# VHH binders against Uncharacterized protein C6orf62 (C6orf62), part 27

Target 1, 229 residues: Uncharacterized protein C6orf62 (C6orf62), of Homo sapiens (Human) (q9gzu0)
Amino acid sequence: MGDPNSRKKQALNRLRAQLRKKKESLADQFDFKMYIAFVFKEKKKKSALFEVSEVIPVMTNNYEENILKGVRDSSYSLESSLELLQKDVVQLHAPRYQSMRRDVIGCTQEMDFILWPRNDIEKIVCLLFSRWKESDEPFRPVQAKFEFHHGDYEKQFLHVLSRKDKTGIVVNNPNQSVFLFIDRQHLQTPKNKATIFKLCSICLYLPQEQLTHWAVGTIEDHLRPYMPE
Short names: E, the ipSAE of ESMFold2; O, the ipSAE of OpenDDE; V2, 0.75 times the mean of E and O plus 0.25 times the DockQ between their complexes.

## First folded at step 21 (VHH)

Design f1 (from v6 with M103T Y110W; framework vhh_nb_b201; at its last look DockQ between E and O 0.15; V2 from the best seeds 0.00; counts 0 for: pae E 10.2 > 2, placed apart)
Fold by OpenDDE, look of step 21:
Formats: sequence, C-alpha cells, structure tokens
Structure f1 (fold): chain B 229 residues (1-229), chain A 124 residues (1-124)
Amino acid sequence: as target 1 above (229 residues)
Amino acid sequence: QVQLQESGGGLVQAGGSLRLSCAASGFTFSDYYMGWYRQAPGKEREFVAWITDSGSTYYADSVKGRFTISRDNAKNTVYLQMNSLKPEDTAVYYCARGGDTATETPWEDWFDYWGQGTQVTVSS
C-alpha cells in the first residue's frame, strides 16, 4: 500500500481523469472566495478592499479570444500568450466586487474602480480562497501570488492611449496570473480631453494543479494587512 | 516645501545637444509624474515631455525622436536630453511636478508645482 501521499496523488489523478472525461474542470469541484485590495503608495493610507460577489471558474479555452485580443493590443506578446494557452490553467473570473468598508454607509455596493488617471496606487493584490464543494471546512488560502503593480498596468494603458476606438482592453501582469478587463472612457475637460481607465472585472489564472495547494491561515489572517481600521 | 530647480540651459548651435536637469525636493519624488514645458518669447507655454513614476514617457510631436526625458529617483532628479536642437527650440524650459491624477495629454493645469525655468538658446 503506497504511502498516504502517493495515494492522495493517485486519487487526485483519477479524479482529474474522470473530470476530463466529463469535460469538467477540477475547479468545478471547489467553492471560491476572492478579495481585491488596492494598495496605496502612501503607507498611512489604508488599502481599498473589495469582496468579489461571485467567482466563476472557466476553462482556459473559453477565453482564448480575450487573450488574443490582448496580444493584438500589445498588452503581452504572442509567445507568452501561446505559452499560457498551452498550460492546463483555470480561469477564475471576478465580474463584480463590493467594497468591504463598513465604516461608510453605502460603500457596500458594487463599485467600478478607476485605475487611471491616478498615481496613488502601488499595486493590486488579489487574494484567493477555496474549499471543496459540499465541505463544511473553512475556506483556505490558495497558495498563489496574484499581484499587479501600478507600473506594469500603467505602461500598458499608455501604450493603448493612441488607439482611440477601443473601449474595452485587457491588461495582464508580467507573469500572466492577473488579467484586468478595463473600460476606456473619454472625458471632456474645459481645456482638453482626458482618458480614464476603469476596472470592470478581474480574471486570475492558475495552474489546475495549484487548486489543491493551500497556504496556512484563515481568510481573516490574510486580509488583515489590507483591512481598514 | 516642494521645490524644483532647473539647470543645464545655455547657448548652443543648431544641431547641438543640451541636457537639462531638474532637482526636486520636499516630496516623495518617486511617487510623482514629472514633466518639462517650454515657453518661447511671445508664445504660450507648451508641453515638451512627461515621465511617469514608473518611467513611462510621453513627448510632444515637435520634439519626438530628438528629446529624451528620464529620471533618477535616487537623486530626485528629472532630466531632459535634447539632441538635434533647432532654433525653434529656443525657450525657457520649465520643470514641473504632476498631480496625483494624469490625463492622456498632460496640460499645464495638471502640474501643481513649477521650477523657475532655465534658458535654452539655439543659434542658427
């Protein structure tokens, strides 16, 4: 009888194989929670923390067009996109999110977040938690880092500024783990035209094998650094 | 107190080069966009270039390919390398700090602090 770890691995492999036959994703076997933190450059400024209303797992093939669109928009290279498409990854979509601010009445509503023009954000951090479906166990943090630094998405924004006809754009962090779906809007100012980039949704990419890799700690433990007073 | 001090201006022949510097103090330099403007005699102040906190750059069409804006956060300094200078580049060049927000094409009101300027004269 193989060691417990070997048995677990075998069981997981069997499950994966079964899921493949059923055209189901391993991700479909989990419940997810996701939080989005906008970390500010000013250390004294508390992060803006949002809770995702619903996390939607999607198979990689369903969003191929979006990935290609990103390539067309020069957000990332074709080579990198191909690499991404070849990986057994799961997409976790966050179409809506709500402010976790409890100190302000009305802040619990779904909010669009302006990413640009503003210079006070250091990075976007996404925290992903999961548990097996039908489990009474608490959500556990997925052992993956989802960060998107200001400089990285700003560079991509500036690159697309010259393209006047595109309202929806997709930008990604260097390691292609975080994809931001952005709405581009044009505003008329008294002296000039201004462009704003508003965050519409987020999609996280992770290898399917990482779905069972959990870190230690509770949701509260991991949110604590980003929590308001 | 926020301070911006330009240097490096002077007289140069057409086709020559100059490098302007702007020393910044009184704020966290690395967190702000920086820009250069210029004002020629009898003309309005015009945008030259700006650089983001992350180092992305934007140029006026009139200087694109000839001027390069850069920054050294360790020295709290923004630079303007001007190559292939033309008589029409003659102006007082001003360093400016960008606000907390940005626009697609920076305008003068977006910048909240300005230096005293440095004279650049390009002779034919």
Scores: ipSAE 0.079, ipTM 0.534, lowest interface PAE 3.9, mean pLDDT 82
Fold by ESMFold2, look of step 21:
Structure f1 (fold): chain B 229 residues (1-229), chain A 124 residues (1-124)
Amino acid sequence: as target 1 above (229 residues)
Amino acid sequence: QVQLQESGGGLVQAGGSLRLSCAASGFTFSDYYMGWYRQAPGKEREFVAWITDSGSTYYADSVKGRFTISRDNAKNTVYLQMNSLKPEDTAVYYCARGGDTATETPWEDWFDYWGQGTQVTVSS
């Protein structure tokens, strides 16, 4: 029997072939859990940590069906078709979350987090976990880094402020693994009236091949740095 | 206590210039965003300009290219240089501090301190 890495690659390839036969995406074979941490610049402040209520997977493209059609019609070689499938990207959408702060009664809500104007956030960190559907195995952390530093999104927000009439904004981190969906709103309070940028949802872009690449540890192990007291 | 004191307002002809100052005390000035708002008689207060703690600036469309916000952290002062003034710029101008930086604080509290205002009047 080959090494675990070779067995994993062979199992992945067989699953991809089965999925083409059933006309389902690979992402449909996984359960997901996702957490979002807003990390503060002040090192002693605990992160604002949220659990995503439902992670919604969507395939980025429809190449899988086109590849199957091409193979059936002899338009593509089988080897070329398998190579193309490893390039697929899954989008993981997170529109709703619940605070994990112990002093707040937890309710699932539409994502509603002010990112600007404020100066206390260092970065946004998304923690993604997966497991095979119909498995009793625990969720394991996906071996990928999802971070969006404050300077990277503030720069994009300031550019948008110079433009009129843009109410919906999508910004991405430099390696294009995290996409923030932002709404431009006008706030009126007893004190003043101001423009804000509010986070409405997050989308993670993850190569489909990464769905079976897990890091060591449990959900609890990976959440510990961000846990509120 | 947080205190913000505007100065530099006055009467000026259309096309003229004024420079407003806002002296701040009672907090670590360099850690906060600062801004200017204005209110014409019978109108709501409107945003004019903001400057971040790192010095990045942004402006309302109506003043872009004519007004410049700046800060001097050594003097705890934010400035608004107003050029090419129009009668529509006539208003009381208010200095504002960004709100509490703590997480999960209601966003209404981000704009919690205002100056007393300084009158700018632009004649036709």
Scores: ipSAE 0.006, ipTM 0.278, lowest interface PAE 10.2, mean pLDDT 74
ESMFold2 (binder alone), look of step 21: mean pLDDT 81; pTM 0.824

Design f2 (from k5 with W107Y Y110W; framework vhh_7ocj_1; at its last look DockQ between E and O 0.20; V2 from the best seeds 0.00; counts 0 for: pae E 8.7 > 2, placed apart)
Fold by OpenDDE, look of step 21:
Parts: sequence; structure tokens; C-alpha cells
Structure f2 (fold): chain B 229 residues (1-229), chain A 124 residues (1-124)
Amino acid sequence: as target 1 above (229 residues)
Amino acid sequence: QVQLVESGGGLVQAGGSLRLSCAASGFTFSDYYMGWYRQAPGKQRELVAWITDSGSTYYGDFVKGRFTISRGNAKNTVYLQMNSLSVEDTAVYYCARWGDTAMETPYEDWFDYWGQGTQVTVSS
């Protein structure tokens, strides 16, 4: 009778094999919750915290065309794209999110977030939680870091500024775990033309093997650092 | 009080190089975009380069890879390395702080503090 860990591994492997046969992803067996925190450089400034309305898992193979498009658009390197295509990863799409702030009128609505131009953001942090479907268990934090630093996406924004015709922009963090879908808007001010980049949606990339890797703590525990005092 | 003090200007022969420095004080340097402008005699002030707090850079069209803007946060200094200088680069060069990051490109009106300028003269 194999080590409990070995049994678990075998069970998972069997499940994976079955899912492959059914053309289902392991991710389809989970419910997900996601939160997005915009962390500001000023320590006294409370993070802007958003809750994702729905997390949509997508198999990597289904997103291949989009990845290639991203490469064509110079959103990320070909090498990066190849690496992504070779990895058995799940894409977790967050198409809509809403502010968790209850103290501000209108914060209950889905909001786009302006990412640029501004220099007060330190980083974007995505917190991912999951549980087995049809489980009465609480959501558990997925043991993965999803961070996108301001400097990294700003560099990409500035690069895109030179291209006049792109409305939909995708940028990614260096480790290719966070993809931001950006809407480019042109504003006419009395003095100047300005370009604004708004965050429309987020996509997280997670190796499938990490779907069952949970950290300790509750959702509240993990949100606490980003919550207003 | 916010202060910007330029240095490094002077006379240089065509094809030569200069490195301008702007020492900043009186504010949190790391939080601000910084830029260089120049004004030639009889011409309007024009943007040379600007740099974000994260180190991303933008250059005027005339720069054509000849100049490099950089910043040293530890020294609260912004630099402009100018290579392959031409007579057309003769101007007073000004350091400026970008006071508002709400706009796409830093225009002169978006900078809230300026240095006194440093003269750069390129001889043929």
C-alpha cells in the first residue's frame, strides 16, 4: 500500500489522464476566486482592491492563436511565447472586476482601472484562490505569486506609444505569469493630446501541476495586507 | 525648496561628447519624472529627453540615438550623455521636473520646476 503521498499522486495522474481523454482540463475541476490589488508607492496610501466577478479557466491550446497574435504585435517575445506553448499551463481569465471598497459611492460597479500615465503604483498583485468543485470546503490560496511591477508594464506602454494604431494591447510581466489586457484611449485636452492606458482584463498563467498546491490561510488572511485599516 | 542645478555644459568640437548633470533637491527625487529641454538662440524650447521614475526613457526626434538620459536616484541626479554633437545642438540645456504624470508626453507646461540652464556650444 503506497505512501499516502504516492497514492495521491497516482490519483491525480489518473484524473489527469481521464481529463485528457475527455478533453477537459484539470482546471475545470476547480472553482476559482481572484482578487486584484493595486499597491501604491506611498505606504500610507491604501491599496485599491478589486474582486474578480468570474474567473474563467482556459486551456493553453485554446489560447494559442492569441499568444501568437501577441507576438506579432510585439507584446512579448517569440521566445516567451514558445515557452508558454510548451508548458502545460492553465490560463485564468479575469474579464471583469469590481472594487471592494464599500465606503465609496459607485465602487460596487465594475470598473476599469487607469494604469498610465501615473507613477503612484508600485505593483499589481493578483491573489488566486481555488477549491474543488462541489466541495463544501473553503477556498484556499493557490501557492503562486502573481505580481506585475509598475516599471515593467510602463516600459511596454512606452514602447507601444510609438505605434499609433493599436487599440488593444497586451503586456506581461517578466516571468509571464500575469498578462494585462489594455485599452488605449486618446484624450484631447485643451493643450495637448494625451494617451491613457486602461486595464480591461487580466489573465494569469499557472502550471497545471500547481493547481493543487495550496498555501495556508484564508482568503481574509491573504487580503488583509491590502485591506484598509 | 525644490532646486534643480545643471552642470557639465561648455564648449566642444563637432563630433565631441558632453555629459550634463542635474542635481535635484527639496523633493523625493525617485517619485518624479525628469527631463531635459534645450533652447537655441531664436528658437523655441524643445524637449530633448525625459525619464520616468522607473527608468523608462523618451527622446526627441532629433536625438537619433546620440543622447542618453539616465538617473541616479542615490545621488538625486539626472544625466544627459550627449555624443556625436553637432553645431545644431548648440543651446542652453535645462533640467526640469515633471509635476503631473497624467499626460502622455511631457510638454513644457507639465514641468513645474526648472533649472537655470547650462550652455552647450558646439563648434565646427
Scores: ipSAE 0.039, ipTM 0.478, lowest interface PAE 4.2, mean pLDDT 80
Fold by ESMFold2, look of step 21:
Structure f2 (fold): chain B 229 residues (1-229), chain A 124 residues (1-124)
Amino acid sequence: as target 1 above (229 residues)
Amino acid sequence: QVQLVESGGGLVQAGGSLRLSCAASGFTFSDYYMGWYRQAPGKQRELVAWITDSGSTYYGDFVKGRFTISRGNAKNTVYLQMNSLSVEDTAVYYCARWGDTAMETPYEDWFDYWGQGTQVTVSS
C-alpha cells in the first residue's frame, strides 16, 4: 500500500508523461521566458517575484509535422496555417522556478510556496514573453493576461476540503488561462493541526494564435511594477 | 491593542445547544481570518472551526456538521453555534485570530492572538 505522497507523485508523473507525448507543436518554434509574481494586498509590500528556469511548451490538440514543414517551407498558404493554429491550445508548463533575489544566482531549486491558508496575497500574476527560435530579436510580452486572484483559488480549495479522497489538485482561474498544480499536506504545529495547500507548479493555457501577438514594452517595463524600487 | 473576549459558555445537558461569541477589538476585524479552538483537560488544543475574511468556513473532522462558525463584521464578532453536544465536547473554547504572517513558512504558528477562553461543560 502506497502512502499518500506516492499516489500523488504517480498521478502527477502520469499527467506529465501524457503532456510530453503531445510535444508536437508550433510552440517548439519559439523561445519563452516566464516570471511569476505573488502580489500582496498590502500596498507597501513588494511582490514575491520568481523566474521560471525552463518553460516547457506542449500542444494539447492534434498537430502533425507536415503542417510545420509546410509553413516553414512556404508550401502552405499563411491563411490555412493560421486557421489550424486557431484550433489548438499551447500548454506552457513552469515546473521549476527560483526567487529573483540577487544572492541566489544560478539556483534553480524547486520552490514550494504555501497558497492557503493565508490572507496576505491578492493575486498570482504570470508574465510570459516569446520570440522565434534563433532570432536576434528581443523577447516581447505575449498579449494575454495571466492572473489568478486569491478569492478564486481559495473557493476551489474550500470545496476540496469537503472531499475525503487525497487526490492531486488542479485549479484554474475563471478564464482558464492559469492552472495551478497543488499539493495537499497535513501539518501539525505546537498549537494546531491543519490542511495546507502548497503550489507545486503552474501551467498557462494560450491559444496558438496568440503566440505572435505581442504587447508593447520590454521585459524590464513589465517587471517594474513587481520589483523593488 | 488586540483583544478577543469569549462568552456564552456554561453547563448544558447532553444533546443540547450552546452559542459562543467572541468580541474582537484593536484591529481591522474584516481583514482577518478567525477561528475557534478547544482544549479538554490533559489534551492538546484542537481546531474546531475557522472562517475566512470572505466568510468561507472550515471545520475539524470531529465536528461532523454539528457546529457552525459565522461572523458579523459590522459587530466585530465571531460566533460558534454548537448543537447535539456530548460529554466529549467538554472543554475550554478559545477564539483566535490568524497571524499577519501565518504560514509564510512551514514552521510558523497560524494564530498570533488568543482569547481567555470560555468553559463549556456537557453533563451526561
Scores: ipSAE 0.012, ipTM 0.323, lowest interface PAE 8.7, mean pLDDT 72
ESMFold2 (binder alone), look of step 21: mean pLDDT 80; pTM 0.813

Design f3 (from k5 with R97K A102E F111W; framework vhh_7ocj_1; at its last look DockQ between E and O 0.23; V2 from the best seeds 0.00; counts 0 for: pae E 7.6 > 2)
Fold by ESMFold2, look of step 21:
Structure f3 (fold): chain B 229 residues (1-229), chain A 124 residues (1-124)
Amino acid sequence: as target 1 above (229 residues)
Amino acid sequence: QVQLVESGGGLVQAGGSLRLSCAASGFTFSDYYMGWYRQAPGKQRELVAWITDSGSTYYGDFVKGRFTISRGNAKNTVYLQMNSLSVEDTAVYYCAKWGDTEMETPWEDYWDYWGQGTQVTVSS
């Protein structure tokens, strides 16, 4: 009645059904807008503000897929794997942007910013807005904070500096809501000889249900502190 | 003309101490972040420490509390106190000035000036 291989297959089928159910749930029903502000330490220097050209939701969580692989490979217990898979996380990727500066041609660019060794950034702030996909209502701010302070990513970069065989890294803020995809380069120019860490992409992680929990205010209200004008 | 002149390097025994100095001129020193990098033979240049205009400090992980960066704004000088030196600390140590940058600034302008370096050699 209860064959061990049959019980594992039943558990895997339940896990797959749960993943399918969760992946079909919320993010597919929403439109997104995302903005990225680089806030400088100098108070008089305006933030560099960018609009993400297309927010790319990825329903598959690498964490979840590693859990499924672990169950098949016996890396995780079945009970532990079920607990981990009950958390429904959406990844919102922002690989391309458009500057909000009036003097910049409104075109889409791949993200290619040096984050280190520059020392003038206080923090990176991501502002996420959502609305129901078929709605005429305005976008509303998702009730979540996406901030990555300079000190938090710099200490991770400093740790990586001693590693010779790694060209790409991913770092996250303390509450694991913002992930920076970083390319390490060793550059020599007439002026500079430096190892640099270059930002290639940003990804936001949040539980999908937070897409319907909105803070007060409009996009304009929330962007105003960072606006280039 | 921007000038960065390192001094204070030399030969020391393992476990010893050195204090490096970097005299700066040609810019408003107190407005800029300053840093120390090092390069061992056959190795890539790596961060040792840097210090903000307000005096906040950051260190490479290998430092592990052994080194202290400081600045004397009245003397336009940045310092690196190195204690508990080991053979692995043998390198040329470079002083660097951080430039003014925008997000779109090419990286060649970020550390917009480097000194010529001072040799530190730690014997076993």
Scores: ipSAE 0.013, ipTM 0.318, lowest interface PAE 7.6, mean pLDDT 74
Fold by OpenDDE, look of step 21:
Structure f3 (fold): chain B 229 residues (1-229), chain A 124 residues (1-124)
Amino acid sequence: as target 1 above (229 residues)
Amino acid sequence: QVQLVESGGGLVQAGGSLRLSCAASGFTFSDYYMGWYRQAPGKQRELVAWITDSGSTYYGDFVKGRFTISRGNAKNTVYLQMNSLSVEDTAVYYCAKWGDTEMETPWEDYWDYWGQGTQVTVSS
């Protein structure tokens, strides 16, 4: 009788095999919660925290077009894109998110979506939690780091600035775990034409094998650093 | 008071190189994007290069890898290294400071201060 770890691994492998037969993904067996924190450079300024309304797991290669678009837009290399496509990963889509700040009356949810031009953001942090479907257990933090530093996505924005008439832009962090879907808008100011980049949606990439890797702590524990005092 | 003072311009032969400097004062240099623009006689002012506070760079289409923008935060100076210069690069080159980019003022003019300019002349 194999050690408990071996048994677990075998059980998971069996499950995966069954899911493949059913054309279902392992991700479909989980409920997800996701939060997005915009961390500011000013340490005294509390992060803007958002809750994702619905996390949509996607295992189909329907993201290929977006990845290729990113390559075309010089957001990342073709080589990187190919590597990404070859990995057994689950896509976690966050199409909509809402501010958790109840106290900010009038802060247009829209302003929080502007990523550029601005220099006050240090990084975007995504926190992912999951539990088995039909479980009464609390959500557990997925043991994965999803961060996108300002310098990294800004660099990509600047490269896209020279290209005309692209409204849909995808940028990714260096480790290709966070993809930002960006809307490029041109605004006429009294003096000049201005370009802004607005965040539309986020997609996280997680290796399928990490879906069962949880960290310790509650949602509250992990959100605490990003919550207002 | 914000001041931008360009230097390093002059006469150079085609294929030559120049390094422009812009000394900045009167603001926290490290917190702002900086840029270089140029204006040739009879032409509109055009962007040469941007550099962000994080060091990310953007170049105009005509640069084609010939120019490099950089910043020295310790000296509050932004640089433009220009290589492989051509007669078409003859212009007055201006240093520019990015405006405040706070969430509350997303529509402000991007550039709020300009230097006096430095003449670059490339001879054939």
Scores: ipSAE 0.022, ipTM 0.376, lowest interface PAE 4.9, mean pLDDT 80
ESMFold2 (binder alone), look of step 21: mean pLDDT 81; pTM 0.820

Design f4 (from w6 with Y58L A102E; framework vhh_nb_b201; at its last look DockQ between E and O 0.08; V2 from the best seeds 0.00; counts 0 for: pae E 8.6 > 2, placed apart)
Fold by OpenDDE, look of step 21:
Structure f4 (fold): chain B 229 residues (1-229), chain A 124 residues (1-124)
Amino acid sequence: as target 1 above (229 residues)
Amino acid sequence: QVQLQESGGGLVQAGGSLRLSCAASGFTFSDYYMGWYRQAPGKEREFVAWITDSGSTLYADSVKGRFTISRDNAKNTVYLQMNSLKPEDTAVYYCARWGDTEMETPWEDYFDYWGQGTQVTVSS
């Protein structure tokens, strides 16, 4: 009788195989929680932390069109996109998120969704937690890093500015783990008409094999660095 | 008064390199995006490259992989390193500051102040 770890691995493989036959994703076996932190360059300024209302795992590679669009828009290379398409990854969509800071209301809250023009953000950090469905266990942090640095998405924004006909754009971080769906808006300012990029939704890409890779700690432990004092 | 002064232009053989500098004064340099344009004889002024205050860069397709824009905020200077120069790179090169953005204006035209330009000539 094989090592308990080996048995577990075998059981998991069997499950995966069964899911494949059912055209179900391993991701469907998990509940997810996701948080989004906007980390500011000013160290004294606490991060803006948001909780995702619902994390939606996508079983189909419905993002293919967006990936190709990104390539067309020169957001990333075709080679990188092909690599992504060939990977067995789960897409975790975050269509809606809410501020965890209840004291932030109105225009201030809306400003947290504007990614450009602004220079005060250092990076976007997404924290992903999961647990087996029907489990009474607490959510565990998924062992994956989801970060998108300001410089990386700003470059893509400014590149897209040259295209006047597109309202919706998708940008991704260099490792193609975080995709931001952006709405381009035009605002009338006292000085002139300005273009802004507003964050609409986020999609995380995670290899399926990493769905069972958890880090240590609780949700609170991992949120602590981003929480207001 | 906002001032931009380019330097570093000259005559170079094809395949050679030049480094252009633009000294800025009269404004808080670190707060502004900066860029380079060029104008060849008989042609319209065209965008070459820009750099944000955070250091993000964008290049025209024609110079991508050959040119590098950078900045030194301590010196209020933006640079354009030009490698693998071609005869078609011959132009007057202008330094520009990013100004107010307008919806109807192409992004490459968002610049409000320009230098006097520096001549770059690439011989065959």
Scores: ipSAE 0.017, ipTM 0.366, lowest interface PAE 5.8, mean pLDDT 80
Fold by ESMFold2, look of step 21:
Structure f4 (fold): chain B 229 residues (1-229), chain A 124 residues (1-124)
Amino acid sequence: as target 1 above (229 residues)
Amino acid sequence: QVQLQESGGGLVQAGGSLRLSCAASGFTFSDYYMGWYRQAPGKEREFVAWITDSGSTLYADSVKGRFTISRDNAKNTVYLQMNSLKPEDTAVYYCARWGDTEMETPWEDYFDYWGQGTQVTVSS
């Protein structure tokens, strides 16, 4: 009980209790920065990197309905989804992005991104950084991995195509930390009618205590592999 | 130059089978999704089957269970095995390559190359 890590955990638990009494979340005590990288299969091609304009933390009030709808109509287990809902989880919504690509720097328009049918993306990587509000400290990377490999979301898109469903689509990576909100569109060309899946929003799910567990390095250190420069 | 050449079409009685082939050249075949589409006279071209670069498949409801798409990356060839053929399967069948999508590619260019088509006629 007297070691520094035990005292830090005890202090964090008391803060969480106080926040629950006020109906506040731990996430409301933090500032966030989030970046989204679309990593291409071609090794020499730089990632398409986006900075999230506003990270919106919310409590998990509507999470269950979206997951249960997907589970009823897909291969993901209801039991694993229910276990996630029982955790003290924060949704971190990223509805709007700005490209960090050099030839579009200064563009304020939201950029919609087609995820399928295309074969050049390896994975989507989200980079999350946090700090206490009112702090002069630099942002630090949250100690968690947010990756969604192309094969994993492609399988779900192919399943959706077999259903002929026109409603909005939510897909998640296997460990249920990254959720993609997808618009299904039908496009007509002179030769063909095709379905595409366009990314509209990303949501990260993680336990609230991870907001204080940081990896080493700066934002610049963690972004460097993905920089479009 | 990208080339797609279909073969294997013909006249077949209802309940019969045909195997269509599409030989591809001029690109790295294993990196691309390939598909089969068909167009009946006076109708718009419609989806039949897709196969991804990783081998996952998808079928239109009208052909599911009767048609099988496959690919042989060593021969740069995609196949459509058509069983239990019906008169409504009569159409020109096209193989297609889904485009090499770079960032900012216009949506309509995702289907960038089509074969010349092969006629399938199913008699009652």
Scores: ipSAE 0.012, ipTM 0.346, lowest interface PAE 8.6, mean pLDDT 74
ESMFold2 (binder alone), look of step 21: mean pLDDT 82; pTM 0.826

